# Ledger of designs, part 84: VH-VL binders against o27280

Target 1, 266 residues: o27280
Amino acid sequence: MDSMNVPEVLEIKRIVEESESVKTFIFSWDFRREVRPGQFVMVWDFRDEKPMSVSLIDPVRSEIGISIRRVGEFTDRVHGLSEGDLLGIRGPYGRGFELMGRDILLVGGGIGMAPLAALADEATARGMRVDALVAARTADELLFLDRLEAAGVNISTCTDDGSCGFKGFAHERLLTLEENHDMAAVCGPEPMMFQVMRILDERDVPAQLSLERYMKCAVGICGQCCLDDTGFRVCAEGPVFWSQELSRVREFGRYRRDPAGRRVPW

## First folded at step 3 (VH-VL)

Design r13 (framework fv_azirkitug)
Fold by ESMFold2-Fast, scan of step 3:
Structure r13 (fold): chain C 266 residues (1-266), chain A 121 residues (1-121), chain B 107 residues (1-107)
Amino acid sequence: as target 1 above (266 residues)
Amino acid sequence: EVQLVESGGGLVQPGGSLKLSCAASGFTFNTYAMYWVRQASGKGLEWVARIRSKSNNYATYYADAVKGRFTISRDDSKNMVYLQMNSLKTEDTAVYYCVRPRYYEGYFDVWGQGTLVTVSS
Amino acid sequence: ETVVTQSPATLSLSPGERATLSCRASQSVGSYLHWFQQKPGQAPRLLIHDASNRATRVPARFSGSGSGTDFTLTISSLEPEDFATYFCQQYDSFPLTFGQGTKLEIK
């Protein structure tokens, strides 16, 4: 319990450039500390600490990978680091994905493909058939296609602008996919996840969705943990939830909370 | 069809040992966490133990009442889950159910028929 | 940790009547509460999961409601096969805890 909550200073073993805005940082890891797809770690650059999803889990090489999109001061500083530099890592934290059945559909948007890439590795290692719908605004933002292909995943792509694959949103592409699955896992922008969840629910496909907002709440840092007044607690049970849980949350896909706790449209 | 079949129950004296078995069929066993839940005669249900899948390093969790005395284990090659019960007490007398969760842990979807364990002289 | 209390302990009704069973948690469990039906000599059967969602092949007369600390199981019109013991269970936190049960019996 204490060991996973004490930051460990780790050397960056390797950096993979996934896109112009995304890098995966790879570290040696002692797998006596369990790490599951869907979990996150707190990354400390010795000034600030931020939650990041685990995107690679490799017990054979004794490595984990953390994929980081450049969006602000912290991530800009981390992107400036080189192999051999040090970062503090705490965790892992949160509820990971649960696998069931013989086949799985992955639906990822942008950086949301990061935790799903780790899940794809685990699902294929278990002998599951894996289909992935990889969505982004443009072709340049599609992530992990080479890794998924190498793992034997059946890939469909979707871009808002039509620069690669289906032209349109993830849920529009999903409507053209009529193959049944035992389960699905979804991660990406909340409005995308809401639309995808609706379609999967109508098809009776149980789905797990990862809500990146409130990841800080899982480690006790956030002041706003409930999505609504029903007592639903993202911070206590998240970031991964089954679709049946989220279908009852009116804020899911429609609103987010600002620092004052006010509802703000997406 | 999904099925769980328990065996190994019986009469045992206080301080004795008993090993329960649960045979699973009709689903991809190795991807599920498995639970044991018990029920004393005319009483409510009580969670006993949980074992996670190989991807979660077979992590185990026990109710305070049985910690140090009971051991949950599994054999994925045989689709079996086990409960080794040592240092049995009269308070352990109950019907023991093997349970498969669905979706997430704690969603007790599929139950076996149960096996009776009686701890008495 | 989280104590789950059911009421009444016994409810005596006739077929055709409406049954309302209550479950209260000592602290908020959100919607992380299930309802089970158990007949003598049988394993529990999942009826309602996550407070309000009917499990597969459970008749429409069964419904669940509530959130936080107060939950209700309703049977709109009792059939003879519905006379059984009903348990609620929270899964918000470990240890997982069950109520003591409500026995539904024929008047």
Scores: ipSAE 0.000, ipTM 0.385, lowest interface PAE 16.0, mean pLDDT 82

Design r14 (framework fv_azirkitug)
Fold by ESMFold2-Fast, scan of step 3:
Structure r14 (fold): chain C 266 residues (1-266), chain A 121 residues (1-121), chain B 107 residues (1-107)
Amino acid sequence: as target 1 above (266 residues)
Amino acid sequence: EVQLVESGGGLVQPGGSLKLSCAASGFTFNTYAMYWVRQASGKGLEWVARIRSKSNNYATYYADAVKGRFTISRDDSKNMVYLQMNSLKTEDTAVYYCVRPGYYEGYFDVWGQGTLVTVSS
Amino acid sequence: ETVVTQSPATLSLSPGERATLSCRASQSVGSYLHWFQQKPGQAPRLLIHDASNRATRVPARFSGSGSGTDFTLTISSLEPEDFATYFCQQYDSFPLTFGQGTKLEIK
């Protein structure tokens, strides 16, 4: 157990360029430490440590992949690394996705497609039919389309600017898609996830949603990881939640929390 | 659906130059590294060059046999990969293939039809 | 550089027979070894990637096995269309290297 909280220094085996701002870093992994889609690891560059979702789980190659978007000093430094360089990895942490039924809808926004790409691999391996709605601000920010297509996933896209697929938001596109799924999994910006959840709830489609913003205290309990109304500790009980759990949280999709635990509107 | 179409091959004299082009379609071109691989008549396959995407500053890698003479480049707005070949030698005579790796790299997934380059006096 | 060697250079068999092709690397390449089929006048076609995974639209009669330095491509029951040249390739280290090929021909 203790070994989960100690970073293991791993060599970067491969780096895949997903977009101008996103890279997937691939490492050899000992699968005696199980990893499930929806879980995250702590990535350590020997200066700072940040939580990152696992985007590839490959027991055949004995590899995991971690997709990282360049959005600050830590991620900028990591993006500057090359194959053969070293990073510290510890984990996995958090509750992964659960699969049920024969058909699944994936709804991903931006980097939120990373954990859903790993889930798509597991769902297809189980013989499920997978439909994915991939959303981004622009065509250049749509992620994992070729990976999803290679896995046999039926893909719908939407971009805010209309540069690819449906012009509009994920929830607007979802209203035009067929109602025929045993479950759904959703990951992306919280306002998007809230709107998608409402539509799925009206269709009686059980959904799991990943709240990646709350992974700040990955190995500890902290106030900013708690959701209002329920007292859920996202790092301990999440990041993946069923829609029925989130429907009781007035904060979800409406407010975020600052470091002091105070509510701040989106 | 996924296609790679090479062009620009032909007959050239030793010391001459030739530029190969590869038109890609059916996939998100700008997220993939791209490769050139060659094959001399009746011989095995030989890796020539690799170019990464813009997020890695179009980093290039060359086989020792062509380093300093060949330049790989790309134009993401046109879904094109190029191979500029200078100071050509008779040993460069081969069919040249444009190749897309698998999504996480690690293997060559999709090959073009190839274009023949003959270096002869 | 990692040298990849294939054997035999030529394998003569009849349709319906089982073919076993070998590939050996001069140093461990893990599972980063791939198999390609090439017919005269055509580009190579990916058959097996990462030692044992069949590529898209490749018939079930093709299978790969092995790890480290020793790898095998097996064709369980040869069809007439399978008589071609087969190449293995390592993708563990640069420069990327291919075997010299095994020509599978009709007896």
Scores: ipSAE 0.000, ipTM 0.482, lowest interface PAE 11.6, mean pLDDT 84

Design r15 (framework fv_azirkitug)
Fold by ESMFold2-Fast, scan of step 3:
Structure r15 (fold): chain C 266 residues (1-266), chain A 121 residues (1-121), chain B 107 residues (1-107)
Amino acid sequence: as target 1 above (266 residues)
Amino acid sequence: EVQLVESGGGLVQPGGSLKLSCAASGFTFNTYAMYWVRQASGKGLEWVARIRSKSNNYATYYADAVKGRFTISRDDSKNMVYLQMNSLKTEDTAVYYCVRPKYYEGYFDVWGQGTLVTVSS
Amino acid sequence: ETVVTQSPATLSLSPGERATLSCRASQSVGSYLHWFQQKPGQAPRLLIHDASNRATRVPARFSGSGSGTDFTLTISSLEPEDFATYFCQQYDSFPLTFGQGTKLEIK
């Protein structure tokens, strides 16, 4: 356990610019420490530490990739780094996605495509049929389309402004897509995930959903990260949850918590 | 916690009938398909019947060995699934398990404890 | 229908030994094969799904391998609680079919 909870200082081997606001940082990785799609790592820039989903898992090249969106001071500093620079990585943490059946639907919103891109690679390697609904506010924010296409994934796109593919939200596009899937995996803004989950439940398609907002609790056992009255902890039991598990969580898709722990509508 | 509890098994003569019940708790029952799987003493497992959820119009499917004799049904208001067994044969002697799949046919995730059905004179 | 056959019928081994259990399908089933563990008087427990993936809470000593028609369940170092009957099951085609089981016995 100590080897997972102590940051390992790794050299940035390669940086891929996914968009104007997203970069993927690639590191050599010793796969004796297993990594599964849906898990996250803590990234340390020697000043602050933040959780980031693993977006590339490549045992053949012995590499992992971590995709980071530029949203604040920490991520601005990390985006300023170059190949050859060092970052601390500890983990992996959390419960990853499970792959089952012959057919999988991936529904990703914005940076939520990062963990789903790693899952798509695994699913296609297993011979599964993979359909991906990639959603974003604008065409420039659609991520990993080239990786998904190279992997043989059937891609549908959706943008709020109509700049690429269907004009509208992910759940609206989903209503126009075929209903025949053995499972689904969903990651993106919580309101999007809630609406998508409802549709998949009506289709009797069980879904796994990744809740990134609680990953902060992985820093330690000090303080509890729980989901409402159910007692779920994202860092210990997540970040990936089955739709049946989330149906018991009153606040999923409806409320978030402010710094004082009060419920605040989305 | 997630639990499936079977009842209704027992000793019955060839040609007789029994109705098995399965009480489900700890999950959103109405969104899951439900299965019955049986096991004869010291032998392998055999799938018997499936009933899908309301969103799939409660579609049913049966193993050839029981088709026309057994009927699977459910009552979502009571979280119950049933297996009505008619024209029982000695070959139907087995422990019958109520099973909740995780997603697709054959992913048998949650099993009840089983109920024994003995068909003999 | 796809017939699934397990061998051997019985394995007698001691704790600490490696166990290798075989499952053969009469037709290719790809990777659409599961392994179950069953102890006397208990329901089966899903152990390995889709040929090689350990189910939740299953110890790392259990592993599955194979594709097509030939599949193997391996237990790297037997613990006392591992002595049970193991079943494989294909879900590539209807009807769903199970093997007759391999009984793992302490000797």
Scores: ipSAE 0.000, ipTM 0.388, lowest interface PAE 15.0, mean pLDDT 83

Design r16 (framework fv_azirkitug)
Fold by ESMFold2-Fast, scan of step 3:
Structure r16 (fold): chain C 266 residues (1-266), chain A 121 residues (1-121), chain B 107 residues (1-107)
Amino acid sequence: as target 1 above (266 residues)
Amino acid sequence: EVQLVESGGGLVQPGGSLKLSCAASGFTFNTYAMYWVRQASGKGLEWVARIRSKSNNYATYYADAVKGRFTISRDDSKNMVYLQMNSLKTEDTAVYYCVRPSWYEGYFDVWGQGTLVTVSS
Amino acid sequence: ETVVTQSPATLSLSPGERATLSCRASQSVGSYLHWFQQKPGQAPRLLIHDASNRATRVPARFSGSGSGTDFTLTISSLEPEDFATYFCQQYDSFPLTFGQGTKLEIK
């Protein structure tokens, strides 16, 4: 039996307020259960369970962090918790990012910067040069800038409203950056990821992209994790995919699915 | 560039009051807890007070030496943190530092330059 | 409360020598022990956080080690600018407490 499928009840050790809508919850973690950037855990508040990406992996302090954006009833309840309160954690699940080469470009949109922040820590620990393009609607939604700067990451920002950095979208900013990288990692809204992937493909930069929308496969409805006619299940094969794998998925960047399973354009 | 600039220090008589201010810039102030730490001349550092962000209900915590006399507060619209000091004692004489912790409240990351408070007759 | 004690109170050395500073906690603080450097008239500067992690832009000659109750700060080869007072601090439990300091002075 897989012991990772039973939630461990863990005490919230620290809570970091990342923005008005985002908090990072930090827990002690036994690193005999390996966890890597790009993987997710199921967070249980003793009423509902939701998938969340791991945003901090710290073997030195024996801690993990989980960053949660307030978007509904579950996340609203979790945001109301305090240090010392308990949450159930099971996992990790999914495949994480793979690192290769000497330099990496990170492109994150909104909360998608959370798994990329953990990846930045691993890449810098390996001695890689890390460039990050952090995108959001407004300056207040740019996440982890202080943490990335402290890690020695070279940061570029863009906001839709121009309140910080380049005024425009991530792919528009990327077109003004004339550096080549050995690889890239991308996480954010699917339309952003699709546009970024196209530019990186034209530049012959291999990219890994995180598709977090199908993570519910981990709780027993694996059919909803299948991508188009390729048959990929995000919880088993993902959430991280190489751009070459996603090129075989007609759905990526064109359609999403509503709760009824119907195709809806982006 | 992250900066913390303290003001409001000076000479005050025992039993008097002073309000210290700290102006923060270069980071998303409203998401961080803020601390005050003091240091008497030629002596060690002493934690004074902490105020958490709005998401933690602006929870405050005080050192026993100042509890009931000092009040820490903040104004997120102005990127300011304050320390209201009442019933001042000679032993409160110190340089007062405004401090921002690490992003996970694990260590003192950024310090202001300090402001001197002298309580003497 | 957790009491943090530093030794020695004063250490007199010459440039080029190795400095070893000790910090002991009255109860286990895990790895939540930090080191600061302070020069006269200046605010403390973070050197090492979480026992062994060097802070940004801190020279490689500074290193930290230890866990639980016993911690060490080492400066492998002293530069003139390193002569200052050094403080350790635990961040495991409230109240947050600092050591009394070790003054590193030129022989």
Scores: ipSAE 0.000, ipTM 0.421, lowest interface PAE 16.2, mean pLDDT 84

Design r17 (framework fv_azirkitug)
Fold by ESMFold2-Fast, scan of step 3:
Structure r17 (fold): chain C 266 residues (1-266), chain A 121 residues (1-121), chain B 107 residues (1-107)
Amino acid sequence: as target 1 above (266 residues)
Amino acid sequence: EVQLVESGGGLVQPGGSLKLSCAASGFTFNTYAMYWVRQASGKGLEWVARIRSKSNNYATYYADAVKGRFTISRDDSKNMVYLQMNSLKTEDTAVYYCVRPSFYEGYFDVWGQGTLVTVSS
Amino acid sequence: ETVVTQSPATLSLSPGERATLSCRASQSVGSYLHWFQQKPGQAPRLLIHDASNRATRVPARFSGSGSGTDFTLTISSLEPEDFATYFCQQYDSFPLTFGQGTKLEIK
């Protein structure tokens, strides 16, 4: 019997405002419990527990960061916390990204840049060339640009409304970028990831994509962590999947499921 | 390119006041904490004041030597940070640097060129 | 408060020689110790952050080591432009504190 699956109560060391709706919460971390980019933790506010991707992994400082977007009651409460307040953290869980080759393309949409920011740090530390396509609906929703720049990442941006960089969607911008990468990592809204995956498949670029919608199932008994016609359990096999696996899933990028398991269009 | 440009230094009599300004460019100013650090001629560096970003309610912190006399403030709409110095003493004579820490406040990353403040009768 | 002490106060060496500069904290600062170079009339320049990580555009001859209370900055082979004053700083606890500096002089 290894470690009990119990939340550890940690002090918020620092809070960084990434945008009007996103904050990064930084905690001291004991790296005897290894954390890899693409993994997630369960964040407990002493009432509810929600899965959050790790966005900063810093073994030199013995710190991790968790970036949280304000979208509902739980995240509203967490955003109301201050430096010195406490949160429960359980994990890490799930499969992280794997790095290979000399160069990598990161494609992130909105809060999907959070796990990719951690991956960018690891890739640059390994001496890889990192190109990042950062996509959002508006300029105010572009995340981690200053952090990526500080890490030496080559950045391209696009916004749906044209308020920053290329005017259009991530997949439209990707068509105008150089196609020569040893691998790619993609995280964002499923419709975006589906379109990006198609282009990368055509270019024979091996890609890993992060499906975050069912991460909570990894830490408990879960019947709803199934992908459509393949029977994959995101919690057991993900949240990170290779593109060849996702190309066989009819649900991916086309519809989602509500809590009752009903199909709902994007 | 990231730049910090200080201004407002000069000669002032003991008991007088000066307001230093720092103009920031080349980064998303309102997401960073900002610092003032000073250095007397031939001496070491001394932290003076810190102002945090909006997400931390613009919280301010001061070195004991200046607490109650100096006020740090910022105007995010103008990408400016200020240091209002009142009741100046001869020992406040120093070059004052505007400093931006790393994004997650772990080290001093970017320094301005400094502005000289001389307090003398 | 955490007191940071540098030694020696002055170090006289010739170009091509190795320089070793020491910094000691009165209590553990983990790895949150940084090194700066300052030339006369100029602002300090970040050299090493978090004990051992070189800042952008800092030459490979500069290296840092140490943790806890004892830290070292090493310049493997001095170039003429390296003769300057070097400061260490802890960023573990407030108030933030700097060492008094080590002046590296041409012999």
Scores: ipSAE 0.000, ipTM 0.486, lowest interface PAE 11.9, mean pLDDT 85

Design r18 (framework fv_azirkitug)
Fold by ESMFold2-Fast, scan of step 3:
Structure r18 (fold): chain C 266 residues (1-266), chain A 121 residues (1-121), chain B 107 residues (1-107)
Amino acid sequence: as target 1 above (266 residues)
Amino acid sequence: EVQLVESGGGLVQPGGSLKLSCAASGFTFNTYAMYWVRQASGKGLEWVARIRSKSNNYATYYADAVKGRFTISRDDSKNMVYLQMNSLKTEDTAVYYCVRPSYWEGYFDVWGQGTLVTVSS
Amino acid sequence: ETVVTQSPATLSLSPGERATLSCRASQSVGSYLHWFQQKPGQAPRLLIHDASNRATRVPARFSGSGSGTDFTLTISSLEPEDFATYFCQQYDSFPLTFGQGTKLEIK
């Protein structure tokens, strides 16, 4: 327990450019501290600390990977780092995905593919059939396609602008795909996840959804990740929730909170 | 379909120069490191050079046998990797393979068909 | 440099027999040892990566085992198309090194 709350200063062993705005940082990791797909770590650049999902879990190589999208001052500084530089890592935190059955559907939007890529690796290692629907605004923002293909995943793509695969949103593409899966895992923008959840619920497919956007309050003291009618703390109870739990939350799919704690429509 | 197609091989005299090219298709080229591996007739495989992606500042690494004589480079806008071979020796005679490693740079995943370089004397 | 040594240099067997090919590293490479198959006039084909993981579309009769310095490639029941040269390679440290190859030939 104590070791989870103490930042460990780790050397960046390798950096992979996933896109113009996303990089994966790879670190040596002692797997006596278990890490599961869907969990996150706190990344410390010795000024600020931010939550980041684990996107690679490789006990054979004793490595973890953390995929970071460039969206502000902290992430701009981290993107400026090189192999050999140091970052503080604390965790893992949160509950991870649960696997059940023989086949799984993954539905990921943008950076939401990061935790799902780690889940795909575990699912395929367990002998599950994995179908992935990878969604983004444009072709350049589709992530992990080569890694998913290498893992033996059956891939469908969609882009809002039609630059790759189906032209449209993830839920529109999902309506054209096979209905039968033992479970699903979903991660991406909340409006996308809400629409996907509704379709999966109508198909009686149990789904787990990861609320990545609320992880900024991972230490549990800011209250911005607290959902309005259930009191869920995403960092303590999530980030992964079953669809049945999220269907009871009025805020899910409708509102988020800004840095001041105000309700903002999606 | 992932493909690597080598070109530029041929006959060259000792002390000469030759530039090999490798055209990549079917994957996100700019995120992968790229390698050159060679094999002399009826002999084993020998790693020649590595170039990493832009995120790793195109870092290069060479086998001692070719260091100072060969230069690996890439053009991400054209999905090309190159091997500039200078001061060629008869010992450099081999089939040269363009190789893509696994995404995390852990094993050699995809190989081209190879291009033959013959250094005659 | 890590030297990788394969044995035997040549293995003569009949279809249906079990083949066992050995690879030894001069120092520990963990599990970063890979196996390739090469037929005359063709590029090497990845069979096993990270000591024991079968590459995609590689038949179940191929299996790998070992860790550290001692590794084995096993073909449980030889098919005619399996007669080829097999190479092991370490990817633990630079320079990357290959074994000299084991030629599997029909008896």
Scores: ipSAE 0.000, ipTM 0.485, lowest interface PAE 13.2, mean pLDDT 85

Design r19 (framework fv_azirkitug)
Fold by ESMFold2-Fast, scan of step 3:
Structure r19 (fold): chain C 266 residues (1-266), chain A 121 residues (1-121), chain B 107 residues (1-107)
Amino acid sequence: as target 1 above (266 residues)
Amino acid sequence: EVQLVESGGGLVQPGGSLKLSCAASGFTFNTYAMYWVRQASGKGLEWVARIRSKSNNYATYYADAVKGRFTISRDDSKNMVYLQMNSLKTEDTAVYYCVRPSYFEGYFDVWGQGTLVTVSS
Amino acid sequence: ETVVTQSPATLSLSPGERATLSCRASQSVGSYLHWFQQKPGQAPRLLIHDASNRATRVPARFSGSGSGTDFTLTISSLEPEDFATYFCQQYDSFPLTFGQGTKLEIK
């Protein structure tokens, strides 16, 4: 597997516009290099390299998809690319999700639905019942609804402003949904994930949560992986963690780090 | 509930024109490519035309049999896709289906009921 | 142009029997081959996509297999409603092409 960790230049086969700010880039992939939902790849535009979650895993077609939100210089450049253009891809990296039982609840916020969409495909292919709670600030930020519906997923939505579905936050909507799930997977803003984790813990539902800030730690970069428990403590491997691991981290859901490494409230 | 409803078919003389319409509902229309597929009586299916979404610059592709005579277009504000058929020939006689591909454009997953086009004198 | 050929043209069987329908592509299409069912007067219905993946609400008795140039649709135990025409389609290269169809008829 380590011998496969070199950049490979791949042609953009297809581009799907998910929203005004999110696109999915699809590439042919050699599945001798395994990839699982919850893992990420390093995307190289021949100038800069950034970690991106894998949002589509299709061994039958030999394709992967990478969903990218336009948030800065690198992502703006990548969004300007067309089918036929080339990108460097290396990986996959990090710990992926594990599936167990017959019933799974997915709770995603914004771009956090990207790794969960790949997980939904795998769970439905295994014959699991999949319920998805898709949350965003506004209706236009809800992602992958058509794809999830096509996969046979039972979808619930909520928006902070009430422009689609339940008006309110993910954890408020979750309280109105069925409690009987064998497991859950959660990805989105940390404050959302913290509140959702608390409810799932109270329901005794084992949950896995994906933390974007730990993607750099998984490739050996110490960037934003400093935990406030001991100042310099680093959690080596993410981005996916069990809820019981995160419940002991004082920083989770309360604080983030600025570029200088200082603790800042959400 | 995803639906595609075709209209505009009918009888036309050789050399004439028809414009087919397809009304889409129940999905985010502007993010999907759209296709037209036809079937002559008692025969197999034949792909006719494709139009991609705005993010793919509304790129179009046509079967050789109709290239230069047919034009596929769409109006995202109305959730409509169209097929303008010019210089019609008797061999264009077929049921025409409006088709939505899968989200990543890998297979045809939703078909309309079809509209019959008959080209004869 | 990738030519897709189905065999047999007509298959006569009784309810409860196993049906095996074949599709061959003139060049490799990988796994980008799909199966449709069509009843008289109706639009085609997707059964199997990407060689082996059953579409939503399609009964478990339908299965697909194959890769490259040779593909098979199997119906493990025929029900009366299964007597229809079946088409295969490649989605590997343009122009997109369909087989001529296999008509499954009651014996």
Scores: ipSAE 0.000, ipTM 0.465, lowest interface PAE 12.9, mean pLDDT 84

